VH-VL binders against Probable molybdopterin adenylyltransferase (moaB). Designs and how they scored, part 1

All scores and structures are predictions.

Target 1, 163 residues: Probable molybdopterin adenylyltransferase (moaB), of Methanocaldococcus jannaschii (q57631)
Amino acid sequence: MHKRIKNIKYAVVTVSDSRYNDLIKGKEVDDKSGKLLKKELNAKVYTIIPDNKNMIKGIVEHIVEFFDVDCIVFTGGTGIAERDVTVEALKEIIEKELDGFKIIFQKLSYEEVGFSAMLSRAMAGIYKGKIIYALPGSVNACRTALKIIKEETGHILGHLREG
Below, numbering starts at 1 at the first letter of every chain, in headers, positions and changes, except where a header shows other numbers; antibody chains are not in Kabat numbers.
F, E and O stand for the ipSAE by ESMFold2-Fast, ESMFold2 and OpenDDE, each averaged over both directions (binder to target, target to binder). V2 = 0.75 x the mean of E and O + 0.25 x the DockQ between their complexes.
[cut] stands for letters that were removed.
The coordinates of atoms that the task and the answers printed are left out; those that the model quotes come from them. Centres of patches stay.

## First folded at step 4 (VH-VL)

Design v1 (from r7w with heavy chain G31D, light chain S30D; framework fv_recibokibart)
Fold by ESMFold2-Fast, scan of step 4:
Structure v1 (fold): chain C 163 residues (1-163), chain A 122 residues (1-122), chain B 108 residues (1-108)
Amino acid sequence: as target 1 above (163 residues)
Amino acid sequence: QVQLVQSGAEVKKPGASVKVSCKASGYTFTDYYMHWAKQAPGQGLEWIGEINPNSGGTNYNQKFQGRVTMTRDTSISTAYMELSRLRSDDTAVYYCARELDWGDYEGWFDPWGQGTLVTVSS
Amino acid sequence: QIVLTQSPGTLSLSPGERATLSCRASQSVDSSYLHWYQQKPGQAPRLWIYGASSRATGIPDRFSGSGSGTDFTLTISRLEPEDFATYYCQQYGSSPLTFGQGTKLEIK
């Protein structure tokens, strides 16, 4: 049907109050998930922001407006605690949710960690012709999601740009 | 069966160096960070540092920086911690431990190696 | 660095009693990065609770963890003889990683 897009340009955004607070204070930040995603996706755009709905929505708008990227990958802030707002923030702006992503991610997660996977709230959606992923903050969750992202992002973009 | 097996006890003189090994089995060695911790006799745990077995990248506690070196050999799934210029207060049990994570939870250690007693005496 | 202070240092109780162990951080720690370990003499530490409140595999349901910000608690609702050990909290929120000094739970 559609041509799979190659040479996808990624932005990576880590959502973490603790890492952001260390960053703003000039401390060394060990962002393992962000480093993994940057390397695996060859991301040219990377930042760390706090668990804040306005900052999450604002960074999406800023990246879409000013940077040449095809896909934005968020890691962190997807838990069930009150401070975890990444999914809630992104649901307010996305135009279409890619439900298949969370279903496949949950299946792969269940195979690794059993019923604990129920508490994971990964998602994907479309905004202004770009794909946005929200992943849990851990390295292992990001590694699992990368299996899906690397295989399918080009295919999804092909459908968006020809349809 | 996931396990970490450490090298045996060592007795060293002040000023010497010691290299402790930690052999992993039962999981993919390169997929998980490895940490090292110190426990002096009758005392609590102190974090020494970590290594990414995939990249070889390390991060050390500033207290040990300049005296500690962490390495790994992926061909035999073994991590190493070398501590140089040994002092009497380096006498301790040294543990390796695998870092686990999932979802938004990260940075807990399971399993731990059995520990290696390093005694520094003249 | 984040200092974790555990209290009490030693807790002397009898089997059947309730134990409450405190871990206080010198600055706020995300609960997702606060973990507890049990250690018996001559043994390596063992993971007990991760993410402040999640029991590790095989840990009895009489153990519960709670807390957020700077105050975290490990509770044992009804002590069994095998529960007497030293318990350590650990934070992963900021480098260097740190452990509390431990609470030794001993039989009265």
Scores: ipSAE 0.430, ipTM 0.829, lowest interface PAE 3.2, mean pLDDT 91

Design v10 (from r7w with heavy chain N54Y, light chain S94R; framework fv_recibokibart)
Fold by ESMFold2-Fast, scan of step 4:
Structure v10 (fold): chain C 163 residues (1-163), chain A 122 residues (1-122), chain B 108 residues (1-108)
Amino acid sequence: as target 1 above (163 residues)
Amino acid sequence: QVQLVQSGAEVKKPGASVKVSCKASGYTFTGYYMHWAKQAPGQGLEWIGEINPYSGGTNYNQKFQGRVTMTRDTSISTAYMELSRLRSDDTAVYYCARELDWGDYEGWFDPWGQGTLVTVSS
Amino acid sequence: QIVLTQSPGTLSLSPGERATLSCRASQSVSSSYLHWYQQKPGQAPRLWIYGASSRATGIPDRFSGSGSGTDFTLTISRLEPEDFATYYCQQYGRSPLTFGQGTKLEIK
């Protein structure tokens, strides 16, 4: 039996070309999902990056190496369009996928929005002893995923840290 | 039933202020952004601004900045839009609308309130 | 600000015909952030298509949305009498949020 980890340290990363463009130009950025995730997860590490596979993989390495976090939560770039590369980028680096997250998330999503749930993706996986989540960009999708994340992340970390 | 019910028509003189209400029912009021839009007679829709009913945070279209104030009362699930220093070209139907999102799709409005006609005349 | 230009301003057709309504943005807008509304005289707008191509609940399959970048289209494959209304496109890509000026679909 593994002990549930308390006081999980989260990083939140918003993936959005338009918000990133505004950020680097010093403009005001309205990031509703990132703000929700930052608040709900008490994340002190937060940033916005573009829809770019190398930037997504690079920010994971940067956060892992320079910040003390247990879990990284991405929001955005999970759709079916060619620009949506968050899931693809993360699949290139994760060591094990937590398929149950995807299944449970899609079930909850279907109950809320019906067949439109098929148009967006979510995933979770393990990388270097940390949990990485990729969530759709919308506030309501993030709210749905938070129900799972808040309940299960501590249990998953407990299993990972068993020696 | 998810619905937004707005206050009744108003007639105001130039220079006055008007405060329109929008009462939400059938959903969690604080879970969704509320927007306001203007439609002058025979014209299209113009976005005025938004309010987060949870935090009270607002963002206004610069065209109305300094004349518009959006507030809410969470105890009665009601949003308000106050427009000051009224001019004749403020004569319009004003709508409130709930913002929805899903997945990577964001920012559509459903439902809309029935609209409030504000007439500014001498 | 992003300006949405709809064309034509007025489209006169008969029931049974195909309607094609255009919405052109002054700069690129993600398909995820482009939406369409139907409005009849004396009524509030009603959500019709969200995310450029997804029909809202209850909207007949004769309606379809398409497009990306700066060019978006709402198509009605065969007009029914209840379809004659004004249609507005809307973008959520940048503040201020903007609507097109509308296309009025009227009986010829």
Scores: ipSAE 0.011, ipTM 0.640, lowest interface PAE 8.9, mean pLDDT 89

Design v11 (from r7w with heavy chain G57Y, light chain S28D; framework fv_recibokibart)
Fold by ESMFold2-Fast, scan of step 4:
Structure v11 (fold): chain C 163 residues (1-163), chain A 122 residues (1-122), chain B 108 residues (1-108)
Amino acid sequence: as target 1 above (163 residues)
Amino acid sequence: QVQLVQSGAEVKKPGASVKVSCKASGYTFTGYYMHWAKQAPGQGLEWIGEINPNSGYTNYNQKFQGRVTMTRDTSISTAYMELSRLRSDDTAVYYCARELDWGDYEGWFDPWGQGTLVTVSS
Amino acid sequence: QIVLTQSPGTLSLSPGERATLSCRASQDVSSSYLHWYQQKPGQAPRLWIYGASSRATGIPDRFSGSGSGTDFTLTISRLEPEDFATYYCQQYGSSPLTFGQGTKLEIK
């Protein structure tokens, strides 16, 4: 018997070379997607990192070890360009992929943008009892994903914690 | 079809304010950011700012900060840009435009309103 | 602020010729955040290319966009009379959002 977990604790991580470069140089960073996700998910952990596989994997380990979170949501670096490594990095550490997430996300995206949705990559998976989402960098892609995340994350956590 | 229709031309005195409207149709108004841009006669485009019609959040170009206010009325799918303390160099065509995004691609404008000519003259 | 510099400011060509329009950014802009618009006198701008290289719906195959980093190009392989207009590049990588000053494509 599972129950839906309430009061889910989220971390939000924006993956962006340009935004990270601005951050480390002390410039103000306009991170619309990260701000949206932080606000909508009431995330207490938020950071920006570059499009780098080791940094992506490292931040997951760091958050899992040092922060009390149930779910990590990545935004950005999910395209098909050489620099876009978020999906690749996460696939190296994910224990189980929630392939239904990408299918449902792409179906909703297709309704919004038609055939262009083919070039959008989103994923979800489980790592050390936590849910990890990787979302495209755009605000509307994050809005679409939030519909799924808010509805389903508690159910998934309920199943994880029952066995 | 997706369309943005702006209010008509305005003639104002220096020091007055002007409020331009932009009525959206053919799409979910609250699903997309709305932007405003200025084009002075014979010049290029200049970004003024943006509004999230869902939340009411606004972000303005520092050049216009303190003189510009963007609002919306979701019941009639209309965005507004008010520019106060008008100067002669505010004479321009003002455009609203819908921001589109897809995947990791973001921040292009389609459609644009037809433009509103604001003339500031003494 | 990111400054976009377009060159040439004016390009005079005849129908049938190839046009190459440049947009150079003062700092790196992701190709995902660089877009091009066409504007004819008395009209609103129209989306032409988004994400540096993706043609907007209805834009003819003779138009192509390319580039990365700080250097972006809009190419028209064989000019048609209706292509003579002003073209603007735009960046979304950093606030404030900025446009280039425009390249006016005119009949020689």
Scores: ipSAE 0.013, ipTM 0.637, lowest interface PAE 8.3, mean pLDDT 88

Design v12 (from r7w with heavy chain G57D, light chain S95Y; framework fv_recibokibart)
Fold by ESMFold2-Fast, scan of step 4:
Structure v12 (fold): chain C 163 residues (1-163), chain A 122 residues (1-122), chain B 108 residues (1-108)
Amino acid sequence: as target 1 above (163 residues)
Amino acid sequence: QVQLVQSGAEVKKPGASVKVSCKASGYTFTGYYMHWAKQAPGQGLEWIGEINPNSGDTNYNQKFQGRVTMTRDTSISTAYMELSRLRSDDTAVYYCARELDWGDYEGWFDPWGQGTLVTVSS
Amino acid sequence: QIVLTQSPGTLSLSPGERATLSCRASQSVSSSYLHWYQQKPGQAPRLWIYGASSRATGIPDRFSGSGSGTDFTLTISRLEPEDFATYYCQQYGSYPLTFGQGTKLEIK
């Protein structure tokens, strides 16, 4: 039996070509999902990156090595279009996938939006003792995922630190 | 059945105010942003602004800033748009619409209210 | 603000013909944030295509959407009488949210 970890430290990363382009040009950025996740998870680390495999993998390495966080939450870039590479990028680095997360997330999603749930992908996995979540970019999908993340992340970390 | 039902047509004099209602049914009212759009006779659609029915936070198109106010009443699942200091070019059909988002797709409007004709005349 | 320019403004065709409707943005818009609506006279707009290429529920296979960056297209492969309407594109990429001026598809 392991104890649930309290006071989890989160990083939030929004994956969006258009928001990133606005950000680097000094324009106002409307990031509803990132703002929701940052607030709900009390994340001290937050950034926006483009939908690019190397930048997704690179930001994971950077955050893991240089920031005191337990969990990284990605939002965006999880659709079925060719440019949506968040899931693909993360699968290249993840040590163990938490398959239960995507199953539970899709079940809850189907209950909310029916067959449209097929168009979005979510995943969770372990990398270097950290938990990484990839969530769809929408506010509603992030709200659904937060129910799982807030309930289970502490239990998962407890298991990792006992074994 | 998800539905938005708007208040009936209004005739107003220049300088008056008009308040249009939009009653939601068939979904969780506080879970989705509500938008308002204007369509002048024979013209296209123009975005006026949005409201978060949960928080009451609003964001308006600068063209209408200072003349438009969006509110909601969560007890009756109804959104309101008030337009003040009416001019002849405010004559239009006004629509409310629910914002949907899912997965990586964001910001389409479904359903739309049936529209409210506001006529500004002497 | 992002200006969406639709062309042509009016397209006169006969049933059975192919229609191609263009929507050009003044700056790049993610395909995830570009949507199309159909409107008939006296009616509210109706969602037609979301995310540049995904058909809304109940929309026939003869409709397809495509495009990325600044250039987006709505195509009707074989026009039916009920398809004659005005079509609007809309962007969600930047405030203020904007619509194109519309393309009116009319019977020749």
Scores: ipSAE 0.006, ipTM 0.573, lowest interface PAE 9.9, mean pLDDT 88

Design v13 (from r7w with heavy chain N52D, light chain S94Y; framework fv_recibokibart)
Fold by ESMFold2-Fast, scan of step 4:
Structure v13 (fold): chain C 163 residues (1-163), chain A 122 residues (1-122), chain B 108 residues (1-108)
Amino acid sequence: as target 1 above (163 residues)
Amino acid sequence: QVQLVQSGAEVKKPGASVKVSCKASGYTFTGYYMHWAKQAPGQGLEWIGEIDPNSGGTNYNQKFQGRVTMTRDTSISTAYMELSRLRSDDTAVYYCARELDWGDYEGWFDPWGQGTLVTVSS
Amino acid sequence: QIVLTQSPGTLSLSPGERATLSCRASQSVSSSYLHWYQQKPGQAPRLWIYGASSRATGIPDRFSGSGSGTDFTLTISRLEPEDFATYYCQQYGYSPLTFGQGTKLEIK
């Protein structure tokens, strides 16, 4: 028997070279997806990083070590361009992939945008007892993913913590 | 069909305010950001700002900050842009436009409203 | 703010010719955030190409977009009379959002 975990603690990480470049130069950054995810998930941990595998892996380790979170949600860098390395970086560190997430996400995405859905990649996996989601960068992709995340994250955590 | 219909032309005195409306139909109004752009006579397009119709959150171009206010009424699927302390160089056609996105691609505008001519003259 | 410089400002060609319209960004912009619009006199802009290379619904295949980094191009392989208009590029990568000054495509 498992119990659905309530009051899940989220971290949100936006992956974007252009937004990161503006952030480090002290410019105003319009991060719509990050803002949406932070608000909808009540995330107290939020940052923007560039499209860089080592930075992505490094921020996961940093958040896991120094912050009390149950789940990390990435948005951006999930496309098919060479610079899009979020999925690749996370696959190098995750212990188990939650394949059902990408299947359900692609089904819902197809219902919204048709065949364009095949060019966007999303994933979920387990790392050190935490759930990590990687979402496409667009606001509507994040809205679609939030339907799954809000319903299932507590259930997944319940299973993880049963031992 | 998906469409944006804007309010009619306005003539204003310098120092006055103008409020332009943009009524959306044919899609879920709260699902997409709405943008506003300015086009002065014989000039190109200039971005004014955006509103999230779901949250009411706004982001404005610094050039218009302090003079522009964007609002919406979800019950009638209508967005508004109010520009205050009007100057002669505010004479322009003002457009609303819906932002579209999918996957990692974002920030293109379709459809656009037909435009509202605002003339500022003494 | 990011400046998008379009060249040439005016391009005078005849139907049947190839047109190449350039958009140069003052700093690197993801192709996912570079879009093109067509505008005819007295009309609102219309989406033409999104994500640097994807044609909007209903746009003829004689139009193609390409580019990455700071250099983007809109190409029309064989001009038709209805293609004469002003074309604007737009970036979404940096705030404030900006448009190029436009390239006016006119009949010779």
Scores: ipSAE 0.420, ipTM 0.816, lowest interface PAE 3.0, mean pLDDT 90

Design v15 (from r7w with heavy chain N59K, light chain G51D; framework fv_recibokibart)
Fold by ESMFold2-Fast, scan of step 4:
Structure v15 (fold): chain C 163 residues (1-163), chain A 122 residues (1-122), chain B 108 residues (1-108)
Amino acid sequence: as target 1 above (163 residues)
Amino acid sequence: QVQLVQSGAEVKKPGASVKVSCKASGYTFTGYYMHWAKQAPGQGLEWIGEINPNSGGTKYNQKFQGRVTMTRDTSISTAYMELSRLRSDDTAVYYCARELDWGDYEGWFDPWGQGTLVTVSS
Amino acid sequence: QIVLTQSPGTLSLSPGERATLSCRASQSVSSSYLHWYQQKPGQAPRLWIYDASSRATGIPDRFSGSGSGTDFTLTISRLEPEDFATYYCQQYGSSPLTFGQGTKLEIK
């Protein structure tokens, strides 16, 4: 379709207290999900931040203001524990939520893990002309989400930009 | 039914190499990391390393670095661990195990292979 | 590397008693990365508790896991004969991945 944007520029952000702590202390960080997303999306921007609402909102503003990206993909911090604040932080800033992403992702997750899919709160939304995805932190959750992201992101951007 | 089936027991001489296989069935082999662990007689478990069956990428415990090589054959859903320059303290049961993940949680091993006894003797 | 120290090394109890198994980490481990396995002689380990407190499929409710930071506990409220085995804790928080030395639960 002629509405599909090609050559999408991605930023990837891993949300993890433990990985961030290791990163700041100069230790080697094994970020399997972040590495997978960077490679599969050919991401131009990558960082790790802690499970902190202000840092999540702040990194979105920083990336939007200083980097030429079309889409930001978060991984981690989407569970139901008190420390899991990625969805809550992003809901405070997004202009529109793409509920279809959540529904499709949960359906695919249910096929993989049954009722445990209830504990996973993936989301997508629009902010300042960019798409923001929040994915669970596990490698297989990211693989599931990548099927949707790779197929639909260019189409969504085409509609958003009316080009 | 998800299962991991390992190759049979082996007896090797010091200085030789051993290659243990782990055949996966009942799931998408390339979708899950595979780990290997060592258990010496009467002792606990020791992690050897991991392989991503999709990419072939590996990560080894430094204690085994330079002597261990992990590979896989996606056409037959089989992972391999080769240990070279064998010594008597390599005598152990070697296990393969699939790493599971879900949502924001990861890193538990289920299932495990039945184990392969490797005996290093003169 | 993170060292996991389990205590006691051997715990001798009778069926019907409560068992408390400890796993202490040399540095903080997220509860999401602390798992427990049961192993019987001559058998492969079996996943028992994942994410510090979640029972694996088929594991009886008399088993519970708890803890955070550096101190984790596996509790069996009323021992059954089939519960006597060696239990290992494992961390996935940093490489190399490590297991505790095990606690052997034996019939008194």
Scores: ipSAE 0.078, ipTM 0.707, lowest interface PAE 5.4, mean pLDDT 89

Design v18 (from r7w with heavy chain Y105W, light chain S31R; framework fv_recibokibart)
Fold by ESMFold2-Fast, scan of step 4:
Structure v18 (fold): chain C 163 residues (1-163), chain A 122 residues (1-122), chain B 108 residues (1-108)
Amino acid sequence: as target 1 above (163 residues)
Amino acid sequence: QVQLVQSGAEVKKPGASVKVSCKASGYTFTGYYMHWAKQAPGQGLEWIGEINPNSGGTNYNQKFQGRVTMTRDTSISTAYMELSRLRSDDTAVYYCARELDWGDWEGWFDPWGQGTLVTVSS
Amino acid sequence: QIVLTQSPGTLSLSPGERATLSCRASQSVSRSYLHWYQQKPGQAPRLWIYGASSRATGIPDRFSGSGSGTDFTLTISRLEPEDFATYYCQQYGSSPLTFGQGTKLEIK
């Protein structure tokens, strides 16, 4: 009855105006969250993009079309400021939201950062047979999410692909 | 309570090595980068480098490269900084500090250890 | 390496006055990567402002941070006796990480 997919292929995308600006200018970029996610998930696809809805949607389509991945993990751009558009962009394309992820992640985040968790909008959803996660930009938020992602992604994919 | 407690003052001769410890408590040690900074008497702060306590990966300021080694012991939540081939201008207070981040902002230090005075004299 | 230059080096003022402390970067630094610390003699530095303008927990609202690009400012609207200390800016935009040389705020 167990339907766990093994050897999940991940893509990691960091959403950050400041890091993208530094990257384009040829400056050193210390992307601790992206580096953590890339290493922990053994991601072969990694990039940094700005807080822009069209670029977020575009990178999803690009990764889905050209790369053999099962899951895309975004970090950054999930706050409530006008520039934070990751959740809004992804909601325009996802086919089904995994509401349980948001609820569980937000509860765990509250235990770590208190009421500041209300200003963070993590999510997960399904698009073209793949799982997309959107995480806050912080290393601690990513570390907490990794426990959920590593444990459950294979199970979710198993159920999704069973049909 | 989140705190960093450093080892006590050291007096060393030129050419010797010193190893300073920084014991973390009140938080998940492996979840946060640890940084080290130097402050010579009457001077400002100078960044020495960083360590990822989870992986053991390090990044050092080029000025100290070849003389500094950062390590950690996750079983006792303790970070170490060893500085070799000591010179008189290494006389300073050395601080450890935890890096914090939130959302898309990062790279501020809170808390800091109380500091360890290292005196290099004959 | 990004050099942070703080001015003035020493600022002598009386309680009740306004203080303006400047930090200038040799290259543009994102606001998200510019932070300020307060240090009193014999003590470790303490986080004061992060991300150019966000006050750390417990920091009074008389302190404000502002600026972008290469020019950043820490302002104290009305000095209290406990505010006299050395203030350092710090950047996280490029390795090596760097601090300004500090501005010492002293009682006149």
Scores: ipSAE 0.000, ipTM 0.552, lowest interface PAE 11.6, mean pLDDT 87

Design v19 (from r7w with heavy chain Y105F, light chain G93Y; framework fv_recibokibart)
Fold by ESMFold2-Fast, scan of step 4:
Structure v19 (fold): chain C 163 residues (1-163), chain A 122 residues (1-122), chain B 108 residues (1-108)
Amino acid sequence: as target 1 above (163 residues)
Amino acid sequence: QVQLVQSGAEVKKPGASVKVSCKASGYTFTGYYMHWAKQAPGQGLEWIGEINPNSGGTNYNQKFQGRVTMTRDTSISTAYMELSRLRSDDTAVYYCARELDWGDFEGWFDPWGQGTLVTVSS
Amino acid sequence: QIVLTQSPGTLSLSPGERATLSCRASQSVSSSYLHWYQQKPGQAPRLWIYGASSRATGIPDRFSGSGSGTDFTLTISRLEPEDFATYYCQQYYSSPLTFGQGTKLEIK
């Protein structure tokens, strides 16, 4: 018997060297994507970190150990440049990839922006009983991903916690 | 068909106020930031500010702070920019534009309204 | 504020020639936040290139954008009569948002 889990607890993490540098210097940071995700998912945990593999892996371990969350959503650092390491960092730790997420996300992205969708990466995976999403940094990419996340996350958690 | 349609040309006296409208159609009005820009005759583009049509939150260029007010009416998908205490150097075409973003790219404007000429003369 | 300086201010060329338009930022701007617009007299600006190098829908492949850091370039490989217009670069990296002063591409 499978059922969708309701009342999902989210953490949101923005990955951005420039926003992180402004944050630590006490400057005002306009994180439109992070704020959208935080509001739409009612996230209790929100932070900004730099484009750094160890920081990305470290924040996952920290959130998993110290916070009561079901799902972690990353936004940013998913491009094709050398500095963009979010997908690479998460692939080193995830136990199982939900490759259907990236396929559906890219299909929806293609419908919005055509072949430019090739330059934007997204992924989802399972780690220690939790779902981790990595989304592109833009507001529209996050809005597209939210359609999938809101619809499917409870269903995935239901399957994951079955038995 | 995504488009922005602005109100018609205005002629104002120095010290007056002008309110320009920008009516959106063909997309979800509350889903995208709206920006306003100024272009004086024969000159380039100057950013005035932005409004989030969902929240009504605004951010203005300090050069116009204190004289500009941006609002919106979600029931008719229309954004407004009001500029007060008009001076002769406020004579310009004023544009509204929708902000787009995608992937890790953000902050480009598409479409733009057709522009509203505001003439400030004695 | 970030100042965008476009050069040259006016570029006089003939159809069939190559055009190279420069946009220099007063401080480093991520390419993700650098965009180009085309404007013809009496018309609103039109999105042309976003994210430094991505062509907007319907823009011919003779147009290409490139650059990073402080130096960005818009290139037209072979000018057509309809390409003669003013081109503006724009940054979204830091508030206030700013545009370059424009490069006017005119027929020689």
Scores: ipSAE 0.011, ipTM 0.608, lowest interface PAE 9.1, mean pLDDT 88

